# VH-VL binders against q9nrl2r1430to1533: the designs that were tried, part 130

Target 1, 104 residues: q9nrl2r1430to1533
Amino acid sequence: GGVHELSAFEQLVVELVRHDDSWPFLKLVSKIQVPDYYDIIKKPIALNIIREKVNKCEYKLASEFIDDIELMFSNCFEYNPRNTSEAKAGTRLQAFFHIQAQKL

## First folded at step 7 (VH-VL)

Design t12 (framework fv_erenumab)
Fold by ESMFold2-Fast, scan of step 7:
Structure t12 (fold): chain C 104 residues (1-104), chain A 122 residues (1-122), chain B 110 residues (1-110)
Amino acid sequence: as target 1 above (104 residues)
Amino acid sequence: QVQLVESGGGVVQPGRSLRLSCAASGFTFSRYGMHWVRQAPGKGLEWVAVISWEGSYKYSVDSVKGRFTISRDNSKNTLFLQMNSLRAEDTAVYYCAKGTRFYYSGYGMDVWGQGTTVTVSS
Amino acid sequence: QSVLTQPPSVSAAPGQKVTISCSGSSSNIGNHYVSWYQQLPGTAPKLLIYDNNKRPSGIPDRFSGSKSGTSTTLGITGLQTGDEADYYCGTWDSSLSAHVFGGGTKLTVL
């Protein structure tokens, strides 16, 4: 099943995409523009990929969905020093996500 | 060696306050979410609170909301639990615990301190 | 009582195997990863299993976890006297917005 749960995941992804701090997370980091990224980050992910997985009903548990969102944030904090605009955006968006996700 | 050491417990009267500390060593403290878990004498484990790796997200169990505040000082590798308006039912051993994942504390706790005892009695 | 239900006790002889069950609901085990913890008398809990069935480094393979629907099971094979402890399941609960633990199971090796 999970029709209502799929709707909840989609709603939250849409809210994340529309958030002012989503810009570092909308799509995968370019291998051409940032070649060292994939030497450091072994499991790249972005909101467009997560949304595709939601649309294809690939999440069986809320924890799986949350895990992918948190992997996205973890990758941000691993690659970007804490004083960067990327890391600051990630910190604010992660806090927003935690508030929304506590009921998932 | 990865280690967590709690301190600050003691015997206090109802209505008083205590602040617990948890000193972390052997891992990059600032990269992990941290938890407080308690255990009343002869009882099971009860989760109390969590704080995110940088401190921007905090959450606690309803029975302690408004009375307990979790905080951290990443420059000192220390986790805190400020406990106000203590009640007899808060009597327990308090453990600090490290979350299993970098930058997220929502799953499992892989490193635990030895605990510090809080006794609230009149 | 407990949001997650475990039997209060289980016992078996050395060398045997046991399973400890933990039952919940769709808001917890049915929707989130489960962990299992061992607590020896007078000591802090130790993580045995995380993400339903994974072992941390240093945990022997005689400990295993499994999950089906709203229930999870800890399996212990080749029982040793040093396994006498309380065992707890744990997971997130969406309805309570809290991490929850089972009531604990006392394992006795007779």
Scores: ipSAE 0.648, ipTM 0.905, lowest interface PAE 1.7, mean pLDDT 92
Fold by OpenDDE, second read of step 8:
Structure t12 (fold): chain C 104 residues (1-104), chain A 122 residues (1-122), chain B 110 residues (1-110)
Amino acid sequence: as target 1 above (104 residues)
Amino acid sequence: QVQLVESGGGVVQPGRSLRLSCAASGFTFSRYGMHWVRQAPGKGLEWVAVISWEGSYKYSVDSVKGRFTISRDNSKNTLFLQMNSLRAEDTAVYYCAKGTRFYYSGYGMDVWGQGTTVTVSS
Amino acid sequence: QSVLTQPPSVSAAPGQKVTISCSGSSSNIGNHYVSWYQQLPGTAPKLLIYDNNKRPSGIPDRFSGSKSGTSTTLGITGLQTGDEADYYCGTWDSSLSAHVFGGGTKLTVL
């Protein structure tokens, strides 16, 4: 995909960030605010990190990009019970992502 | 095979600076947090610093704050420790250690280098 | 002096079981996963136990870890002469925003 795939990744990240349900995912969880988060979540990631990786052209394959996004959602559902605002937001955002990712 | 090789150690006088390097191979370096740990002669392990896989977050032990800086170059698979204003109590074997993939909080240092010796003496 | 407290030394005969304790506080062991490291004489440390009780590949099942409250314990069964080494516990401390080690325990095989 080369430049085309990179542009597609950039656009998708922009759309994810602008989505109303992106607020749990914009940046890494604060260890101060959530002391046990990083004991439970072994592979933390957030949209700002993914965006930086896209900007630095670190994704060579669409599958690598998708894996990081899916990891982000997996972390959310692993830490947050289903009835939480974070989990609900994550569910909606992931559904949006799955639709958009079909274009990659 | 995962391998870490430290370099840059030596004998220096107090107040001088030294820069340690750690060359990583056998794994995707850019996806792991990395640590520096030191051990004074005949003493136990002392954690020095950690840097996240993207380099966005850095933590260090209080005794080196303002003097030591941890950094990394993922394009070169290299970890660094810039040590300024060195003191006699900084004398130790310095190990670089690999964290687990995407680990932020610094659990599970699963691979260690052989260490490089830093001696600070007048 | 170390944030985590270990006995300075333990000893046992070959084939016996030995335990090494590591005590901390709520800001470290109480709220965070613990790792154990083995350091053979003249060598770099090696990961022995992670996440309180998990063994990396290559570590035999005669090594075990357990955690309760603000303390953790390393267990070694079927003690061998090759187990003679220094052992360190380690974890994150949220109050210090730092990784912390115990003072180390020297294990002697009699």
Scores: ipSAE 0.007, ipTM 0.664, lowest interface PAE 9.5, mean pLDDT 91

Design t13 (framework fv_erenumab)
Fold by OpenDDE, second read of step 8:
Structure t13 (fold): chain C 104 residues (1-104), chain A 122 residues (1-122), chain B 110 residues (1-110)
Amino acid sequence: as target 1 above (104 residues)
Amino acid sequence: QVQLVESGGGVVQPGRSLRLSCAASGFTFSRYGMHWVRQAPGKGLEWVAVISWEGSYKYSVDSVKGRFTISRDNSKNTLFLQMNSLRAEDTAVYYCAKGTRIYYSGYGMDVWGQGTTVTVSS
Amino acid sequence: QSVLTQPPSVSAAPGQKVTISCSGSSSNIGNHYVSWYQQLPGTAPKLLIYDNNKRPSGIPDRFSGSKSGTSTTLGITGLQTGDEADYYCGTWDSSLSAHVFGGGTKLTVL
């Protein structure tokens, strides 16, 4: 993408990371803490990985960036029941993202 | 509403081939693994095959290996089962089923078609 | 003959509780989430329980699942005539690289 698009991605990632509900998404899930996670989730991703991809200019299109973010939330909702803190946090963060993504 | 509709069943002689199709609607087909499950008359459920969401991985029950091939066309939301060298013991109702997990196909099937009947007899 | 073992049949009167057991091994039930399916006479199977103990939308709380070790159990309380069906447990088997079902249990409501 262009410089302005990349800057927008960077800023959005920063905003997501700083959000109060980002804690389930900051890093990849620990296999030690959640032994069955990677049996269920086949495309793991987290905000630190997405941030790195942004920094390396690996996103050529906004849709690619959006797809990774949506994948992150999808993984959360696949693994976590609705009544969990993780799922609730994810729901709120995703809503925030959807609003911010309209600016891309 | 999530729907799966099987087709392609029929009566064939042993050694012949048949191709089953499953038309999917009401969900993002390309994000889910898909299964074939069959049920012989008066018998229990027998898992036949699974294909991953991208089609990169395929697994099947031993009794059909080398004869049956599972495939999919995500652009057409369609699942296939190519059945070659059919045997009498392949006679069954064949169900297509949607995997419960996004990007994972091992943990259950949450939507089933109504099935298509395959009869292999001389 | 099935990889997972179920009783061939169970029966109870309306309003009673029944349990259906499903036993496997470490390579399947021991390490993977279990699902239960209900098949009414002449119909396609329907998902009843997933992830050992979760109910899909539309499944009443009369149905419950539990897992311990290499075995799982389906519980049905307040048995109704409409519950008469075949029930199957299923899960992934890592040693076979295959999905496996139990032999099925026929539930009769007396």
Scores: ipSAE 0.016, ipTM 0.694, lowest interface PAE 7.1, mean pLDDT 91
Fold by ESMFold2-Fast, scan of step 7:
Structure t13 (fold): chain C 104 residues (1-104), chain A 122 residues (1-122), chain B 110 residues (1-110)
Amino acid sequence: as target 1 above (104 residues)
Amino acid sequence: QVQLVESGGGVVQPGRSLRLSCAASGFTFSRYGMHWVRQAPGKGLEWVAVISWEGSYKYSVDSVKGRFTISRDNSKNTLFLQMNSLRAEDTAVYYCAKGTRIYYSGYGMDVWGQGTTVTVSS
Amino acid sequence: QSVLTQPPSVSAAPGQKVTISCSGSSSNIGNHYVSWYQQLPGTAPKLLIYDNNKRPSGIPDRFSGSKSGTSTTLGITGLQTGDEADYYCGTWDSSLSAHVFGGGTKLTVL
């Protein structure tokens, strides 16, 4: 795992956070606003947590970073029906991620 | 119970087209990325293309770009590979395969079909 | 011209152990999860190992995977005649933007 690999993860997380469709993913889902979320989703994660892990150099492989991003999208599609604004934002952001992840 | 069945292979002349199909059963097809992998006679495995669970992301190996198009119909649990401008080097058994991750198209293939044979000859 | 290098063949007697190597680079094995596949003559490939060292349901524990740096190995203990097959490693390659397979290793049981 070298400096170039860490800068690639940092760049992609910044691009994801800045994307117009990142709003459902910026922070963990509120238990107060969505009380059944944590009964359904067993491994919650969000971009702020992934960003912290990148900053602390916790990803040794691109596959580990990609797994956390995949988990984030998988949680979105598991909880939210396909016709919701959350699921639609997730579908567009995931497509953007797939293209960028080819470089990792 | 979980299975993939390919069809549409055959013998064609160079420059012609074929459309391969892959019928999925026994799992929630719409949740998984799908791959096409080929194997020339007596040779090893060569990855061809991938499509995301919802169909918006598609990617193929450089040697087939512009000639092959991967697509899917989640309402019919079917994966397709449209093969245009076929060349002798496209002669192979074509396998469809399911990705290991739900809602993403990367890393490994855990369910494979039996394959369908494509022969491009004059 | 495989991006991932495997020995073309390995052989051993029944009941013995074999190790099949697969070598790559930082753009593939060094940065991504590895899978291993078994292909019996005339059949489709079958997943043996995923995520470097995990076995799918139904794969016996005599098959194991390990990864170190830019190389990975498939271990088979208690070798059986039914293990005669071609074995392939596979992973993502970021420089090619493609899934890549090793050239394959033919395992012969005497």
Scores: ipSAE 0.684, ipTM 0.903, lowest interface PAE 1.5, mean pLDDT 92

Design t14 (framework fv_erenumab)
Fold by ESMFold2-Fast, scan of step 7:
Structure t14 (fold): chain C 104 residues (1-104), chain A 122 residues (1-122), chain B 110 residues (1-110)
Amino acid sequence: as target 1 above (104 residues)
Amino acid sequence: QVQLVESGGGVVQPGRSLRLSCAASGFTFSRYGMHWVRQAPGKGLEWVAVISWEGSYKYSVDSVKGRFTISRDNSKNTLFLQMNSLRAEDTAVYYCAKGTKLYYSGYGMDVWGQGTTVTVSS
Amino acid sequence: QSVLTQPPSVSAAPGQKVTISCSGSSSNIGNHYVSWYQQLPGTAPKLLIYDNNKRPSGIPDRFSGSKSGTSTTLGITGLQTGDEADYYCGTWDSSLSAHVFGGGTKLTVL
């Protein structure tokens, strides 16, 4: 816990947002654009929501922050077939996240 | 090895309560949705309830709403079903089952326990 | 009655192919992934197919699934006596906010 941990969360979210493969994860999936998404995915989340939770100090433990990021990737792989650009981007971004998360 | 073990079944009179438990091992319990499914003697499978990985989302079949409560304790890798106001038609083998997908509870169950028998009779 | 409709029984000879149907509606099969389960006498169900047509590790390729509209089928080729079991389809139903199973199909190998 503490200030050091919250600063690390903010830095990591910024690094994820800046990554080339972040495009499927920047904002919640549009219900208008993808109408069946919310029938399949029960706990939607995106980087903008995670960043807001960091700013509001809603994560008490590093594990809670990591869980939300992993939920985001899990939703991607659940909804998107493995051959899609979304799933491929998710695979690369998740690998990047796992390396960076070692700092937490 | 991935395993689910149910307990808490028994013979009980109508109107009484039972609490079923399901002990999970061999996988990260806190990351998966968990289901209860029952099967009456000589009958087919009937889904009972589901709880999401973090516990905030719960659904149950209409016939048990208000009587049965699904819950979980992720610190103990245990799933529960609190059964109140038991009826003869609740007599069944009760299985706990793990959802197939990380963080998603809606589709498919890939790991099943051996079941625990609940008999509601006088 | 079950929300998903399966034939109560199906039979075929060893080495033959059998298909088991499962019919629903837009609130279930039409909008959601389907799974199929095998239940041998006296045992817990075993997952055969998930996400309409995918096999878990350890399930032989003679088992297959398909989905079209509001119906799904389980195909079993090269039938063996060890395949005698009850088979269930299952999916989520948005109108009920519940997972639903078909009534089950008893497969007999003649």
Scores: ipSAE 0.000, ipTM 0.578, lowest interface PAE 14.8, mean pLDDT 87

Design t15 (framework fv_erenumab)
Fold by ESMFold2-Fast, scan of step 7:
Structure t15 (fold): chain C 104 residues (1-104), chain A 122 residues (1-122), chain B 110 residues (1-110)
Amino acid sequence: as target 1 above (104 residues)
Amino acid sequence: QVQLVESGGGVVQPGRSLRLSCAASGFTFSRYGMHWVRQAPGKGLEWVAVISWEGSYKYSVDSVKGRFTISRDNSKNTLFLQMNSLRAEDTAVYYCAKGTHLYYSGYGMDVWGQGTTVTVSS
Amino acid sequence: QSVLTQPPSVSAAPGQKVTISCSGSSSNIGNHYVSWYQQLPGTAPKLLIYDNNKRPSGIPDRFSGSKSGTSTTLGITGLQTGDEADYYCGTWDSSLSAHVFGGGTKLTVL
């Protein structure tokens, strides 16, 4: 994409980071705190990595950006049972993302 | 068994329309980006279009923009290519192909269909 | 013509080694992962290499990929008659917002 497209991705990532429900997604899950995470989740990702990719102009398809955000949510729901704070936060943040993504 | 099967090809006159289908089986279709790639007789591979796993994002090669539309129905495990205003230059074997990475539409294609032939002639 | 440049043909004897080159620019090979495809006569393409140098399950280690700057190469060792095919490199091009393929290289094993 163009500068306009990259600015839109940056704006959306900033809005996601500022959302109250972003806490499970800000950084990669700690192997020290969650030792089995990387045995279950084969493609880990977090908002700090996605933002770095946006800043380095690494997203060449708009769908790549959206695929990375959706991968992040998919990982959350795969690892965390639906009644956890993480899964509940993920559900709300994903709904917010879907609304904001329509404005891209 | 992971498989893609194209259908809908045929012989059509210039200016007409044709709709190609690609039936997917053996993998979770709804989680992968999907591509259309074509090959004119005796020529190399030419990428045509891609659609993201959820269907929201689409890109196509400039020569088909405004004429071809890629779409998908995840409930039916089916990919489509609507081809309008067909030209002689669109004559090719059309392959559907699955993206290599879960949720990621970029770079590579690991599963390919057998192809369906489209001939645009008078 | 093709955005990615490949030699039109290459040939070698059974048991030998060949390298097929693919040259692009910063908007494609320079900034994106590369894949390589094999197409036997009358068949659909088959993925040989993805993410520059990774092999899908079932692809023998005789096939290898590498990338340096804006160029990539496919290496084939221990050539067999069954390797006679057209070989294509492919990647995303950010300036075109499109996937691009090389023009293809015909490998003859004589």
Scores: ipSAE 0.006, ipTM 0.594, lowest interface PAE 12.6, mean pLDDT 87

Design t16 (framework fv_erenumab)
Fold by OpenDDE, second read of step 8:
Structure t16 (fold): chain C 104 residues (1-104), chain A 122 residues (1-122), chain B 110 residues (1-110)
Amino acid sequence: as target 1 above (104 residues)
Amino acid sequence: QVQLVESGGGVVQPGRSLRLSCAASGFTFSRYGMHWVRQAPGKGLEWVAVISWEGSYKYSVDSVKGRFTISRDNSKNTLFLQMNSLRAEDTAVYYCAKGTRLYWSGYGMDVWGQGTTVTVSS
Amino acid sequence: QSVLTQPPSVSAAPGQKVTISCSGSSSNIGNHYVSWYQQLPGTAPKLLIYDNNKRPSGIPDRFSGSKSGTSTTLGITGLQTGDEADYYCGTWDSSLSAHVFGGGTKLTVL
């Protein structure tokens, strides 16, 4: 908790962003490129938004931070079929996250 | 009962600023996107802006970009519209409206306030 | 000059059926859920139809919505004098990143 916990969140977000499989998650899905995305996904979120929340110290609990990250992956798997490049990238990145999150 | 009450309207000269507020009650305000919609006298509805449930992202109509800012305070169940550099064409009844869907609500508005009148004239 | 196109007015006698059309493009109606609003004279708009064809609680089943391609239609059966109002369609436009309304249709009950 506290400053140490916030620093841990910052570090983890940096690691997620730098990961090779982060490309589907860096920013919100384009409504122009994916017209029906927001008909399906009700709680859109991306790493840039999560990073902003971390920077603003909006996460008071690790569970809140983890929930947003899990939401991000949940959205990916809800919209994208399992055989898509986005879903595959998400699967790998989520596995990475689950390992790193143990440090929180 | 879900209720929205706008305030802050008035008569101002061009170039001036005005801040509208919308007090929400009867629902979990922090779980819904919120909209501002305006209606000029004798004209149709014009969408102005939307803000997400946490305020993480915002969208607005082109005609108000750079001048109007939508914001919210979820701790106070209040929606805001900061209007700067007001023009005569901004004259309208301004409605706040609740999104129909949880969190992201770009498609529908299921509850509307009664509106507050903004008049911009020399 | 609205992004969505509605007829400016429609009229019918009590008990009759009326339809109000709303036409757009692939960037709005074609790919996004449509809502319809009723605005009685001197009042704020009220949601009538959402998600193309769903009625909110309290809206009678004589109101219906349908969508096909880049167009949507509001149907009103058993027309009543109290239905005299302005009706607006609305949806999201992905090309504009904005919500858009139709120009509105004035319904007169003869």
Scores: ipSAE 0.014, ipTM 0.677, lowest interface PAE 8.2, mean pLDDT 91
Fold by ESMFold2-Fast, scan of step 7:
Structure t16 (fold): chain C 104 residues (1-104), chain A 122 residues (1-122), chain B 110 residues (1-110)
Amino acid sequence: as target 1 above (104 residues)
Amino acid sequence: QVQLVESGGGVVQPGRSLRLSCAASGFTFSRYGMHWVRQAPGKGLEWVAVISWEGSYKYSVDSVKGRFTISRDNSKNTLFLQMNSLRAEDTAVYYCAKGTRLYWSGYGMDVWGQGTTVTVSS
Amino acid sequence: QSVLTQPPSVSAAPGQKVTISCSGSSSNIGNHYVSWYQQLPGTAPKLLIYDNNKRPSGIPDRFSGSKSGTSTTLGITGLQTGDEADYYCGTWDSSLSAHVFGGGTKLTVL
């Protein structure tokens, strides 16, 4: 990846963070609040971690960045039943991301 | 056994419509993005369309935009391609294919059907 | 014209090694994971390689993938007559907002 790709990643992460449906994804799920989460989800991730990786230039390909964002959504859908507010927020945010990711 | 089975192909006149179906079994259909890929006689592979796991995100190649509609019914484990205003250049074997990633549709395709033949001729 | 460029054909004898190239640009191979597909005559494509260099379960290790910059290569060692097929590279293209395939390479085992 080049500097344009790094800038595009940061811009998209900022847009995701500002989206109304980002609330389940801003930070890692608390083990205290949701103790069974880490028994079910083996590769936890959240927007704050992805942003940190972008800032450290850890993504060399757009596909690597997309993989981490999609892992975040996949974790949401694996843990949360379809009818929950978390899963509904995730579905809408993922659709927004797919449209933006076409250009990456 | 993981498999995809296409149906609905046939011989049609230009300007007519066909609806292709793809029946999925052996995996949790509702968790994967699905693709349609076509191949004209003696030619290479051409990607046609994708649909997200839940059905909200759909995208198709420009040459079929406005004519073809991809859809899915997760309760029946079935993928569809509605093809309207068919042209001679749409003549091809149409494959349905499963995306490699759980809940995402962007990367390669790991399971393919055997294809259904669409011939558009006078 | 295909967005990804492959040689139209390649040939070698049984037991030999071949490499099939696939060249693209920064909007596709240069920025996205590549997959390779094998299509035997009269059959559907079969995934050989995903994520640039990984094999699905059941694919022999004589098939390998590699990627450098805007190009990718499929390597096949210990060629067998059953390897006669068309081979396609594929990836996402950001400029087209579409999945794209190479034009295909016909492998003949003499």
Scores: ipSAE 0.724, ipTM 0.906, lowest interface PAE 1.1, mean pLDDT 92

Design t17 (framework fv_erenumab)
Fold by ESMFold2-Fast, scan of step 7:
Structure t17 (fold): chain C 104 residues (1-104), chain A 122 residues (1-122), chain B 110 residues (1-110)
Amino acid sequence: as target 1 above (104 residues)
Amino acid sequence: QVQLVESGGGVVQPGRSLRLSCAASGFTFSRYGMHWVRQAPGKGLEWVAVISWEGSYKYSVDSVKGRFTISRDNSKNTLFLQMNSLRAEDTAVYYCAKGTRLYFSGYGMDVWGQGTTVTVSS
Amino acid sequence: QSVLTQPPSVSAAPGQKVTISCSGSSSNIGNHYVSWYQQLPGTAPKLLIYDNNKRPSGIPDRFSGSKSGTSTTLGITGLQTGDEADYYCGTWDSSLSAHVFGGGTKLTVL
């Protein structure tokens, strides 16, 4: 199940990156632009890091891939108030992810 | 005190409707995915439906799809299950349950209600 | 029927160790985290183990979980009469797109 699972992870991460609501998640948050982010968020992650891990075959199980995507969304919702464009984008992208992830 | 309390069960004829409620207290309801799980008399656990923390993602098992609708009101800390076109096979104790993880609806349920009984009979 | 297979019953004496097995496939246990639940007669289920081997606060360390390939086990050491209950494994199944539970194992303390 490694080859098929890695192909599914690759397809899903590419779809996430291409989604209109991916903009808050494409790269790690800048410490220069958001100085307090790393005081609040202790396990930062972003789609570029997850995509690299997929490409390097670092996810052996669907649960490991889901953990990293879920961490990314949880960081968004912990840092950003509900009414922000970041939180709204994250909510829509997470719903899209959950629909796609049903078959992982 | 973290708790979930279900209500709305009862005895109904086949083809009718019931709306179940689940009142949450003692935790930040709006941060957790919520589940409905049922158990027929003398049988095991059967998962029914899930709703994400914000309500944007909803999913139910195929046997109830189109008949049951899960929803939530985060301002009232309440989870709902609207059950339409009830069948004898829907007879069960219905439990609401909280997901184990912040902002995620998958993997495990750590807080369960006491259950509410639904009996569908002629 | 259940897609996760548990023995229907298991028994052991007080103070002994018992293990309850749960077998699945790559679409469920093989790819996803497993939880274990205890259901005492007439009560709601209680989470014993989540994420394969983690205990919630308040669950004593005599309860343990493990996962290997497509199977998982619940271990109970120092068995007590109050452990008489039904035990269920649970996980996500990607082929069914649903959370699934095992059929349950009735533990009797003799």
Scores: ipSAE 0.794, ipTM 0.921, lowest interface PAE 1.0, mean pLDDT 93
Fold by OpenDDE, second read of step 8:
Structure t17 (fold): chain C 104 residues (1-104), chain A 122 residues (1-122), chain B 110 residues (1-110)
Amino acid sequence: as target 1 above (104 residues)
Amino acid sequence: QVQLVESGGGVVQPGRSLRLSCAASGFTFSRYGMHWVRQAPGKGLEWVAVISWEGSYKYSVDSVKGRFTISRDNSKNTLFLQMNSLRAEDTAVYYCAKGTRLYFSGYGMDVWGQGTTVTVSS
Amino acid sequence: QSVLTQPPSVSAAPGQKVTISCSGSSSNIGNHYVSWYQQLPGTAPKLLIYDNNKRPSGIPDRFSGSKSGTSTTLGITGLQTGDEADYYCGTWDSSLSAHVFGGGTKLTVL
């Protein structure tokens, strides 16, 4: 049901935010610190934005929520080479997400 | 068809306030950054402000900081510009414009309104 | 003055090619995608080029954009009388945290 699904989304976002590898994803990338980021990434997203969407009940389907989370990771891997700290953190966090998402 | 319609312009004295609105239709308003751009009579375009798709991030030109505030109501597909402490140099046609990409971006404006005129004069 | 620099005016006869330059710095054109806008007399601006060299739907291939270093160029081939307008370049500036426009170029068709 919708209520159960929303609660599951809320819980999962909390777990993602609290994860040690969440630091690259907590908020949108700064245009000042990373000048070319938004030339490369067309659909920027972060955990704070996803959390806001969850709180506003904007996700009607689990697939929509999952798509936003996957977009967040895909953005990370698109911009960051695999040997970077950001990409490594993203890899670990995504693995965690894939496990937790099975509960949805 | 994507459409933007500005309103709220008028003639005001210096120091007064004015609130502009922009009604959006024909696209998913809540997925795009929105801009305000102004043009003084016989002058070029001047970017004023941008707001991200959910309003979490805002940027504005230095000349209006502390006086102008950009905001949006996604439930009503409306963009706003609150203008306080208006000055003569704020006189211009004010355009609202849609960002070209989904979510927040500082690049490109693919649809423009026809503009609303703001005149600040004693 | 404008952060981005354009020639104030250019002119050419119908059928000819014209180019409009736009010069900036590393904090804007050097690191960010550029857009070009056309403003016909008495009308609102219209997007002409985005992402340096892409045309929105409805824009003919007579219009082209290119970028090199800290400069960009708008090209118009087969000039038509209806192309007489003001043209503006624009992009993001990371040092200002602002979008910036050029001063505009008035194109006259002779």
Scores: ipSAE 0.005, ipTM 0.669, lowest interface PAE 10.2, mean pLDDT 90

